# Designs tried in a protein design chat: miniprotein binders against a2bj90. Part 184

Target 1, 235 residues: a2bj90
Amino acid sequence: MSRSARRKTSALNTVLRVVEVFASIQGEGPFTGTYSVFVRLAGCNLRCPFCDTRYAWSLEAGKPLGVEELVEEIARYEPSLVVITGGEPLLQRHPLNSLVEGLESLGLRVQLETNGILPAPARDEQLWRVYHVVSPKDVPVRVPGAKLHPSWVDYARATGRAWFKFLVANEQHVREVAEYVAKLGIPRSRVYIMPLTPEKLDMKELLELHSRIASLAVKWRLNFSPRLHLLVQLP
Below, E stands for the ipSAE of ESMFold2; O stands for the ipSAE of OpenDDE; V2 stands for 0.75 times the mean of E and O plus 0.25 times the DockQ between their complexes.

## First folded at step 22 (miniprotein)

Design UB11 (at its last look DockQ between E and O 0.98; V2 from the best seeds 0.86)
Fold by OpenDDE base, look of step 22:
Order: sequence, then C-alpha cells, then structure tokens
Structure UB11 (fold): chain B 235 residues (1-235), chain A 84 residues (1-84)
Amino acid sequence: as target 1 above (235 residues)
Amino acid sequence: SEEIRKRAEEAIREAQELLKEVIERAKAGNDDELQWLAKLAEIYLRAAARAFQKGDYDKAEFYLDLALQIIEEAKEMLEELKRK
C-alpha cells in the first residue's frame, strides 16, 4: 500500500459522525449525578419503538467531526465524565478508539453507552480501558434483531468496567431480568433496572413509576437506575 | 395502509374498554397494587394512542401490547382478590 493510501485510511479513522455535544448530569446507571459531557454519535443498528433519540438513527443525521477538534470541544467543558452515546457508538468503533485515546491523554474519564449487540472491546482497543453501560434490547423488552453479544459478559468479568441496564415496566419484567442475568452469570451488583418511560409523561406519573420500579429493585436485590435528567428537567 | 390504521384504531378502542373495566373494579376494591396496574396500563395506552395519532404505528403497537399485558396482569390480580 502506498504512503498516500495509508494517509487516506488514517484520515478516515479520525472522523466521527456526531449528532450533538452537550453538558449535563448523567441521569442513568452507575454514574448517575455525574457532571458529564455527552457525545451523541449518529447511526444505530436497531429501531427500538420506545427510542427517545430517533433523530440519531441515521448516520447522515450526524456531522463529520475530527477527533482532535472533538477532544478540544469536550475538554472546554471540564467534565467529570465523558459519555459516548448515540444510536450505537460502536458502529463507529475505529474513530471512537482514537477519540478515547485523545480523551484519556487529557486524564478524562470515559463511559460508553451501548446496546451490546456488537462485540465488546478487545484488549488491544483503547475502548478496553473505559467504562461501559450495556443496555440489552432482547430482555425483557424484545426488539427485533437485538441479541446481547456474549463477549460483554466476559469483558465484565475480566475488567469490572461493565454494567447492564434493563428497561422494565412491571414486576414480570424484573423477574425476567433476574432470570436472564442469573442464566448468563452476570453478578446482580452489575445489573440496573430502569423504568420504561413513554414520552410526555407528567411529573407525578413519572415520579410514581420511578418509585414503583425502585421498590421492585429493592425486592429483587437489583440496582435501580433513575432517569434523573427527566426528573430534574435537564437534557 | 388505511386498513392497518383502522385495525390499530379498533385495537386501541378495545384496550380502552378493557382498561375502563379494570379501573372501575380497581376503584371498588381499594387495592393499591391493582390501582397502580390500572394507572400503568393507562399510561402506556395513552402513549399508544399518541403514537397512533402521529402515524408512528411501530411505537403505537409496542405500547398497546405493553398496555394489554398489564391489563391482563390486573385481571389476574382481580380474580385472585375475589377468591380471598
């Protein structure tokens, strides 16, 4: 391969399709309450009927941004955490590894949000070093084409840097989560249940739904993830 | 198609009638859990109806199915409460 071809391939690995970059509080999972910069990447391998970020489903919905420029933009917010989210961030795995390298070089902590369909990071990837919140879409709510890749269970055991977050509506869903994680050998300490909230829920109903699911989390000895951003009216 | 739209509209109406019966029974029984299930079903059924009105039939179907599952759970609970 000519020096020109290597330069063109290196340039392709340094551009991300980004929908939005914003500062907020992490509202979900193990980092709830953390001042965070969110990087929402474009493109998703699913079409979840309940998705609140449908505008990120197409790769074309994102603008091309250079990794270096994006690192500089993120750093200006002085975040306690960088949250990489979107549709499915791992669809942009190559430039995402370069982004993680850049962010880690500045001493920034990184957390990825993923649906867990694509393979977990390998040991030679920069993504191996970051935190991951895996949100399976095969249990208890079943999205067509969703299946948790088994390598996420292995990654969680090897690193202790993965958690699993499940959407639930009722006790039957919580039971299905408990059975599923037991079958996979996922420790309950790494499992979060989160209320399945429709759009435009009123605050009273939203709070009551949180209370009911939190009580089920205690009953079933699982962690509870709020949707804190919805409760406090942040992005 | 217009036929898919009509069938979805009928399914939502039928679910609303089932929910109405559950709500009336839940009010009469003073069971907190049953009242919650009735309210939860209402939340998701409203989400289904809103999605339907927007022409988002995948979302409408998803929330309708979820509402129907909760309505069935509430009916089972009502039958158990009548046996006590």
Scores: ipSAE 0.823, ipTM 0.919, lowest interface PAE 0.6, mean pLDDT 93
Fold by ESMFold2, look of step 22:
Order: structure tokens, then C-alpha cells, then sequence
Structure UB11 (fold): chain B 235 residues (1-235), chain A 84 residues (1-84)
């Protein structure tokens, strides 16, 4: 490769398109309740109708930030967990690996949120060592274009660092999730069901939906994920 | 776009009428699960109507379809309860 091409490739590999960075509580999945810094990356390979973060769909929504500067910004919050989310963070895979390297060098714990369409980390990627919450969108919500890459199941088995989270509305959806994970060989201990909450629910409705889905989680012997940030009114 | 909007509006109205029947029969039967299904359908149908008013037709269609699935589930449960 020419020296000019090497310089451009290097610069692009250390820059992420970032929509927002903010502190809050991780409200979903296995790390629920943890004081976290959220890094929302721009770009998504899906257009989920229920998406709460449509403003992150376009790469143009993100501001280019150098990885080194981003690490420093994150560190100032003194987070217990750094949550990388988006859009779909794996669309920016190479500079994301650089970010993970920087965060881990400071001893910061990292969790990635992904729709699982792109492959799981390879053993030589920095992403191999972090936690992943994989939210497939082909079942039960059936988003067009969604398909879980099979490497995520292999990755979860090999590392113990991946969990699978599904939006559900009712018992029919839970049944579909149960069948899906059984077919893929995903153990129940790694599966979370979470209430599908439309916008503008009042607190009574939010609590009722949480209660019903939690009861289904117990009935089906699956883990329950709240949307805790909605219940406590945090971003 | 006007034709699509009219179809969606009519579909939402039809779902609302079906839901009224389910709600009243759920109250009459005093069945907790049936009453919850009716409430859940109402939640998603309201979300569909709100999305429709904002011009978000893919969200409206998603929640409408979900509401209709739940209404159908409730109707099946009503028929099963009648047979007892």
C-alpha cells in the first residue's frame, strides 16, 4: 500500500462517528442497575419500527471523534461500566476495537449492545474480551433483514461473555423465543425476555407490563430484563 | 400516500370496534387473563393510532398488526370459555 493510503487508513481506524456520550444507569439485561457511561455510535443496518433511537440510524448523525479523546471523556465519568450501543456499533468495527483497547488499558469494564447480524468477535480482536448483549430482531418481532449470525452462539459457548435479549409482548412471543433459542442451542440461563414498551405509557401501564412479562419469565424459566431507566425516568 | 393513509385509518377503526366487543365480554366473564389481553391490545392499538397521527406508518403498521394478533387471541379465548 502507498504511504498516503496507509496514513488515511490509520486515521480512519482511530475515529468513531459518535451520536452521544452520557452517564446513566444500565436499565436492561445482566448488568441492570450499574452506573454506566453510554456511547451511542452512529449507523444501523436495521430500521426497527419500535426503535427508540432512530436519531442514530444515519452515519451522518454521528460526530467524528478520535478514540483517544473519547477514552479520556469516558474516563472522567468514572463509570462502573461502559456501554457501547447505537445504531449498530459493529458497523464501525475496526475503530471500535481501538476504543475497547483504550478503555481496557484503564481497567474499564465494557459491554457491547448489538443486533447480532454481523459476526461475533474473533479471538484476536479486542472485542473478544468484553461482554456482549445480543438482541436478535428476527424473533419474535420479525424485523425485515434481521438474522442472528450463528457465530454468536459459538462465541457465547466459548467465552461465557454473551447473553441474548428479546423484546416480547405476550406469552405467544415468549413461546416463539423459547423455540428459537432451543433450536439454536442457546441455554435458558443466557436468555432474557424484556417488555415491548411503546412510547408514552403511564407508570401504571409500565408496571403492569413489567409484572406480566416477569411472571412469564418465571413460568418459562427465562431471565427477565426490565427497562429500569423508564421506571426511574432516566435516559 | 392518501390512499395508504385511508386504509390504515380504516384498519385502526375496525380494530377499535373489535376491541370494544372483547373488552365488554372480558368484563362480563371476569377472566383475569382475558381482561389483560384486552388491556394489552388497547395499549398497542393506542400506540398504532399515535404513530399514524405522526405519519410514522411503519411503526403504526407494526403496532396495529400486534394489536390485531392479541385481539384474535382474545377472541379464541372467548370462544373456548363459551364452550364450558
Amino acid sequence: as target 1 above (235 residues)
Amino acid sequence: SEEIRKRAEEAIREAQELLKEVIERAKAGNDDELQWLAKLAEIYLRAAARAFQKGDYDKAEFYLDLALQIIEEAKEMLEELKRK
Scores: ipSAE 0.826, ipTM 0.905, lowest interface PAE 0.6, mean pLDDT 90
ESMFold2 (binder alone), look of step 22: mean pLDDT 79; pTM 0.724

Design UB12 (at its last look DockQ between E and O 0.94; V2 from the best seeds 0.87)
Fold by ESMFold2, look of step 22:
Structure UB12 (fold): chain B 235 residues (1-235), chain A 84 residues (1-84)
Amino acid sequence: as target 1 above (235 residues)
Amino acid sequence: SEEIRKRAEEAIREAQELLKEVIERAKRSGDDELQWLAKLAEIYLRAAARAFQKGDYDKAEFYLDLALQIIEEAKEMLEELKRK
């Protein structure tokens, strides 16, 4: 067997540390509104103060699942999109590439959510061919330890399969994002701003925040990401 | 430590008092953007207070700092409106 064939055969039995698998609507970014299955992987290399999914920070929060078993479970939902999220999914890069291979063999579309600290996919990785929504945490929210790996900008320009999503509270934050993406050479067509929504907002507050941030997106000629799942009360 | 907790509690209380004044002045101004800034500061200050009550001091500090930045923006706008 060739190195590629041995690699594929070996990867069929690798395991991932998985916190949860569930069906919902992708509420954020370029695929907003899509019927999706979410796969939340355990482990994170950040401790964001505003994180909605702190229960996924520890690798120990995940249950070991074989990639083949996981592919079968995902397929039973008949998703239009498979969203790999976490924690930080790229901490489990090797078995994640195996999962992507399995999902793509069934014709399933895959999107990865990442904080962008670890490098973008190489051309020979299965992850090279999937979509990525990269959420840098160094600007404007300034999470300690966060830094976007420069390869993500190169990857986005080379493939057209990456977008950059930023949490913002107000116009000052949007100005910081605009400066940041201009400095890094990220085209504004690849940039989303999204409302920073604390827990337990009432619906009126949630709608007002969405409206204000959406208006800023138009003013600054950036894309707007809702948090649609919150507006329609889905997980 | 208890000293850090008490200092954080005091900072949140001080921000709450400052915000009360900003909210009242924003309402009297009738200015939509100023009223929104006051509301936005209230949203994040509530998040800070809630996080503090649950012992999540990193989250509390994050939202408190954000609320204070927005309060300062609102105060600057209030000064601008007075000069008109």
Scores: ipSAE 0.849, ipTM 0.927, lowest interface PAE 0.6, mean pLDDT 92
Fold by OpenDDE base, look of step 22:
Structure UB12 (fold): chain B 235 residues (1-235), chain A 84 residues (1-84)
Amino acid sequence: as target 1 above (235 residues)
Amino acid sequence: SEEIRKRAEEAIREAQELLKEVIERAKRSGDDELQWLAKLAEIYLRAAARAFQKGDYDKAEFYLDLALQIIEEAKEMLEELKRK
């Protein structure tokens, strides 16, 4: 490959399609309550009917942003955590590894949100070093084309840096999660259940739904993920 | 198509009628869990209706199916409570 071809391939690995960057509190999963910068990447390999971030589904909904510029933007917020989310961040795996390298060089902690369809990080990827919250879309709610890639179970076992977050509506959903994680050999300590909340739920109904699902989490000996940002009216 | 829209509208109406019966039976039972299932079905059925009104038929179908599943669970629970 000519020097020109290597420069063009290196330039492609340094640009992300970004929908938004904002500071808030992590509202979900093991890092709930953490002051975080959210980087929402564009493009998704799913079309979940219940998705609250549909504006991120197209790659074209994101603006091209250089990794260096994005690292500088994130660093200005002095975050306790950088949350990489979007549609599906792993659709931009190559420039995402470069982003992680840049953020880690500044001593910033990184957490990825993924639907778990694409393979887990390999040992030679920068993504291997970060935290991952995997949100399967095959159980208990089944999205067409969703299947958890088995490498996420292996990654979780090898690193201890993965958790699995499941959307649930009722006890039947919680049972299905418990059976699914048992079958896959995922420890319950790595499993979170989270309320399936429709848009424009009133605060009373939102709180009651949280209470009911939290009680089921205790009953089934699973971790509970709130949607804290909805409860405290943050982004 | 207009036919798909009409069928979806009819399915939501039928689910609303089923839910109304479940809510009234749940109130009469005094059972907290059953009353919650009735409320949960109402939450999702309202989400289905809102999605339908916006022309988001995938979202409408998703929440309708979820509401119907919970309505059926509530009916099963009502039949169990009558046997006690």
Scores: ipSAE 0.852, ipTM 0.938, lowest interface PAE 0.5, mean pLDDT 93
ESMFold2 (binder alone), look of step 22: mean pLDDT 84; pTM 0.798

Design UB13 (at its last look DockQ between E and O 0.92; V2 from the best seeds 0.87)
Fold by ESMFold2, look of step 22:
Structure UB13 (fold): chain B 235 residues (1-235), chain A 84 residues (1-84)
Amino acid sequence: as target 1 above (235 residues)
Amino acid sequence: SEEIRKRAEEAIREAQELLKEVIERAKKTGDDELRWLAKLAEIYLRAAARAFQKGDYDKAEFYLDLALQIIEEAKEMLEELKRK
């Protein structure tokens, strides 16, 4: 273990590259159904073929916003949860920690969505105290260059603040996830499987896919994540 | 890239032909799991074809590979049902 010095960070000098800020519900994972404000940060270290937010891949897609201004904008929504997503938010780690500090000073609860390639938060980071939904892309969907950083498993055990969410199409994928999480020592209570939903599914197809993946979650004793926002047609 | 595009187009056509055979055999069985696998393969193959038409070849390849994997699962299940 190590002890690290805190750095003074001025929110007035820190900016984030932000693609969009909007209110909706959290449709996935452990906070499904929560009234949320989403902050989509620019930049990503992956090029997932199934990505539905490709417009966030480049840092240049983001507008530079000061952290103080962004905190005020978010607060006006009076969210029950602030979801920081992207791209990959940890590419902007330093100003992201400043944003988290500002949000938590107002008592706002924060959740980060990450592909888990970059390391989990250190104990002296503001991000240490927020919730994380980690979506590894090396299994079963096998995105080139993806690899879960092992620190996320240690972080989840130390804090209880991380969950792992996997896109799956069928039982073979679920088996691969089960083997993967067992090998890494990730408890089943921390694992979600979620339907891999291509564009342009009609409602019947979307419901059937949800039903089949939910049944597999029960069979394999894993948690199920819907894509609730698709079912209720919210952004 | 034109040669790659033509080969991808051919691969999708061949997968569509294979899927038609699986769908026909699946309907004759009355087995719900087999019918779902055939439907699921069709869902991802449609996604591959749509991505190909838009020039998104990485997405097309991803969904094509997934569809083919599911087709193989369906063929395995068809062989199991023959033993009964």
Scores: ipSAE 0.858, ipTM 0.930, lowest interface PAE 0.6, mean pLDDT 91
Fold by OpenDDE base, look of step 22:
Structure UB13 (fold): chain B 235 residues (1-235), chain A 84 residues (1-84)
Amino acid sequence: as target 1 above (235 residues)
Amino acid sequence: SEEIRKRAEEAIREAQELLKEVIERAKKTGDDELRWLAKLAEIYLRAAARAFQKGDYDKAEFYLDLALQIIEEAKEMLEELKRK
């Protein structure tokens, strides 16, 4: 490969399509309550009917941003955690590894949100070192084309840096999650259930739904994920 | 198509009638779990109706199907409560 071809390939690995960068509180999963910078990447391999971030589905919805510039922008917020989310962040795997390297060089903790369809990080990827919250879309709610990649179970076992977050509406959904994780050999300590909330739910109904799902989490010996940002009216 | 829209509108109306029946029966039993299932079905059926009004038929179908599942669970619970 010519020096020009290597420079063009290196330049492609240093740009992300970014929808938004903002500071808030992590509202979901094992890091709930953490002051975080959110990096929402563009593009998704799913079209979930219940998605609240549909504006991130197209790659064209994101602006091209250099990894170095993005690291500097994130660092200005002095975050306790960097949350990389979007549509599906792993669609931008190459520049995402460069972003993680930059953030870790500053001593920043990184958590990825993924739908788990794409393979888990390999040992030689920078993504291997970060935390992952995997949100399967095949159980109990089934999105067409969603299937958890088996490598996420292996990654979780090897590293202890993965958790699995499932959307649930009722006890039947919680049962299906319990059976699914048992079948895959995922420890219950790594499983979160989260209420399936439609848009524009009133606060009373939102609180009651949280209470009902939290009670089911205790009954079924699973972790509960709130949607804390909705409860406290943050982004 | 206009035909798909009409069928979806009819399906939402039928679900609203079924839900109304479940709500009225749930009030008579005084059972908290049954009242919650009726409320949960109402939440999702309202989400379906809102999606339909916006022309988001995938979202409307998703929440309609979910509401119908909860309505059926509530009906099963009502029949169990009558046998006690």
Scores: ipSAE 0.843, ipTM 0.932, lowest interface PAE 0.5, mean pLDDT 93
ESMFold2 (binder alone), look of step 22: mean pLDDT 83; pTM 0.789

Design UB14 (at its last look DockQ between E and O 0.92; V2 from the best seeds 0.87)
Fold by ESMFold2, look of step 22:
Structure UB14 (fold): chain B 235 residues (1-235), chain A 84 residues (1-84)
Amino acid sequence: as target 1 above (235 residues)
Amino acid sequence: SEEIRKRAEEAIREAQELLKEVIERAKKTGDDELEWLAKLAEIYLRAAARAFQKGDYDKAEFYLDLALQIIEEAKEMLEELKRK
């Protein structure tokens, strides 16, 4: 096969284990409100008690999908943003880099959601150039085994393409986040606090939680992340 | 498993009784932050109870622990308000 044909065939041979692909609104973090296509990859290296996507924990929950086929499916939605999530998407790092290459070749913006346990992208990875929202689970919620890899701080500083999002319940949690990010050298402008919202809250309670955490964000000079999809009842 | 389930059920029930006391005391103070802490504890304790009834004991334990920590914060604030 020619060099060009070999490269195209190689990209076609990469496969991702995909749980679901759907259009919605990005409800969290710096891109809140953006019309997005979500690609939920199977497999997770955590078992967070509060996880709202437990159906993506097992690799077996995903079905094999070729990267080229997935790019075409995503493109048909004409998204403003492609959100790669999961489980933990970096468990499928190699084919994920191929997916990112395909999406970027079409001019599509990509954001990855990660718990930050696996290392940040290297400069020679396609993932180097996409946006990342890193959600550490070691502070304040203290999920066992959820240690943030230090390379994410270096990556954020070097590229400006990573933000850190923390689930918080109250001011004690926000204080812990503030101490944690200061120790790691993460600037406030890159930090989001987000309400820890259990399932089945009525709308009044959901709004009260949002209001209280937003007020704490202002008090502590941190960014606030809603869970907008819950407020507007979208997936 | 049955022993663990029964102990978790008892712990949730004990937390519910303690929370009732905290809610009543908080309401009498009229302090907005204290009343919110009591409500917040109620939110997470209800989440713990719901998770327990569904057999999701990891989630139940997580929310119970969080609720108890918020209850303790509220109790400390109640004691501080009494000294003032």
Scores: ipSAE 0.857, ipTM 0.933, lowest interface PAE 0.6, mean pLDDT 92
Fold by OpenDDE base, look of step 22:
Structure UB14 (fold): chain B 235 residues (1-235), chain A 84 residues (1-84)
Amino acid sequence: as target 1 above (235 residues)
Amino acid sequence: SEEIRKRAEEAIREAQELLKEVIERAKKTGDDELEWLAKLAEIYLRAAARAFQKGDYDKAEFYLDLALQIIEEAKEMLEELKRK
């Protein structure tokens, strides 16, 4: 490969398609309550009917940003956590590894949100070192084309840096989650259930739904994920 | 198509009628869990109707199916409560 071809391939690995960057509180999963910078990446391999971030589905919805520029932008917020989310962040795996390297060099903690369809990080990837919240879309709600990649179970076991977050509506959904994680050998301590909330839910209804699902989490000995940002009216 | 729209509108109306019957029966039992299932079905059926009105048929179908599943669960619970 010519020196020019290597420079073009290196330049492609240093640009992300980014929809938005903002500071808020992590509202979901094991890091709930953490002051975080959210990096929403563009592009998704799913079309979930219940997705709150449909504007991120197309790669073209994101602006091209250099990894170095994005690291500098994130660092200005002095975050306790960097949350990389989007459609599916792992669609931009190569420049995402470069982003993680840059953020870790500054001593910043990183958490990835993923649908778990794409393979888990390998040991030689920078992504191996970060935290992952995997949100399967095959159980209990079945999105066409969703299947948890088995390497996420292996990654969770090897590193202890993965959690699994499931959307649930009722006790039947919680039962299906419990059976699914038992079958896969995922420890219950790594499993979160979260209310499936439609858009424009009334605050009273939102609170009641949280209460009902939290009670089911206790009954079924699973962790509960709120949607804290919806409860406290943050982004 | 206009035909798909009409069928979806009919399906939402039928689900609303089923839900109305479940709500009225649930109120007579005083069972908190059953009342919650009826309310939960209403939440998702309203989401289906809103999606339908916006022309988001995938979202409408998703929430309609979820509402119908909860309505059936509530009906099963009603039949169990009558046997006690």
Scores: ipSAE 0.847, ipTM 0.935, lowest interface PAE 0.5, mean pLDDT 93
ESMFold2 (binder alone), look of step 22: mean pLDDT 83; pTM 0.786

Design UB15 (at its last look DockQ between E and O 0.93; V2 from the best seeds 0.86)
Fold by OpenDDE base, look of step 22:
Structure UB15 (fold): chain B 235 residues (1-235), chain A 84 residues (1-84)
Amino acid sequence: as target 1 above (235 residues)
Amino acid sequence: SEEIRKRAEEAIREAQELLKEVIERAKKTGDDELQWLAKLAEIYLRAAARAFQKGNYDKAEFYLDLALQIIEEAKEMLEELKRK
């Protein structure tokens, strides 16, 4: 390969399609309450009917940003955590590894949100070092084309840096989650259940739904994820 | 198509009628869990109707199916409470 071809391939690995960058509180999962910068990447391999971020489904919905520029933008917020989310961040795996390297060089903690369809990080990837919240879309709600890649279970066991977050509506959904994680050998301590909330839910109804699902989490000995940002009216 | 729209609108109306019956029966039992299931079904059925009005038929179907499942769970619970 010519020096020019290597430069073009290196340049492609340094650009992300980004929908938005903003500061808020992490509202979900093991890092709930953490002051975070959110990087929402464009493109998704799913079309979840309940998705709140449909605008991120197309790669064209994102603007091209250089990794260096994006690291500088994130660093200006002085975040306690960088949350990489979107449609599916792992669709941009190569430049995402470069982003993680840049952020870690500044001593920033990184957490990825993924649907778990694509393979978990390998040991030679920068993504191996970060935290992952995997949100399966095959249980209890079944999105067409969703299947948890088995390497996420192995990654969770090897590193202790993965958690699994499931959307639930009722006790039947919680039962299905409990059976699913037991079958896969996922420790309950790594499992979060989160209320399946429709858009524009009334605050009283939102609070009641949180209370009911939290009670089910205790009953079933699972962790509870709020949707804290909805409760406190943050992005 | 307009026919698909009409069928979806009819399905939402039928679900609303079923839910109304469940809500009225749930009120008579005084059972908190049953009343919650009825309320939960109402939440998702309203989400289905809103999605439908916006032309988001995938979302409408998803929340309709979820509401119907919860309505059936509530009906089963009603029949269990009558046997006690």
Scores: ipSAE 0.850, ipTM 0.935, lowest interface PAE 0.5, mean pLDDT 93
Fold by ESMFold2, look of step 22:
Structure UB15 (fold): chain B 235 residues (1-235), chain A 84 residues (1-84)
Amino acid sequence: as target 1 above (235 residues)
Amino acid sequence: SEEIRKRAEEAIREAQELLKEVIERAKKTGDDELQWLAKLAEIYLRAAARAFQKGNYDKAEFYLDLALQIIEEAKEMLEELKRK
């Protein structure tokens, strides 16, 4: 295909269904503490019982936004990081690659959040060059239908741009995570455990849970992820 | 529908009664980890009850099952401590 034909194909994939765009702090994973703009895309291929964002499950929950318009909106926040989340953002893969291209052209750093069911980026995708935090839902919480695509492990090892984040309640969960990542060949340096925090915890309970899971992370030689936005009461 | 909701409500109440026993036994041991497990079970059981009240029944079932697993873990630990 000519450049003109490729551009016509790209134009057909320049609309994203977006639930919300907002500024906050990245509270989880390797970029914890970073001033970020969050872009929540509509649609999800899972129905996690603990999901905090059920309003994003349906594609109809999102409003259509043009990629160019969205890039301009994001840029006005002057973010240090753009976090693309959802639902499951990879359900809108083609226009998502267009968004990433636009953000990259402005020098903006991008992180994708995914449940890892759909394959990791190919080398010729714009998504290849951005950061990914992959949250498999088949261990320890075992959500029906969840299965980590094996390409994510290969991608993480080849690029160094993917990390794996697991919600855990206690040491039994951490043991299950440790066994899972060992079986799949995921390096410990790429693994985060994060406390499973239901809503309405008082601050003392929230801090104690963080402390207990952080201690387990040290014991098991895994990285610890807080839920910092909960501790500082940001969205 | 109403019968299913009533059964879920009863399951939560039964779990709350089991937890009261575990909390008291854990306090008597003075063991920090055991007392934390009892508290952790209470945290998730409260989450189950809250989700149930809001009509989030899948969330309620998830947290109830998690709470029950932790209660069982605590009971096993109590047995181990008694043997020593």
Scores: ipSAE 0.832, ipTM 0.922, lowest interface PAE 0.7, mean pLDDT 91
ESMFold2 (binder alone), look of step 22: mean pLDDT 83; pTM 0.793

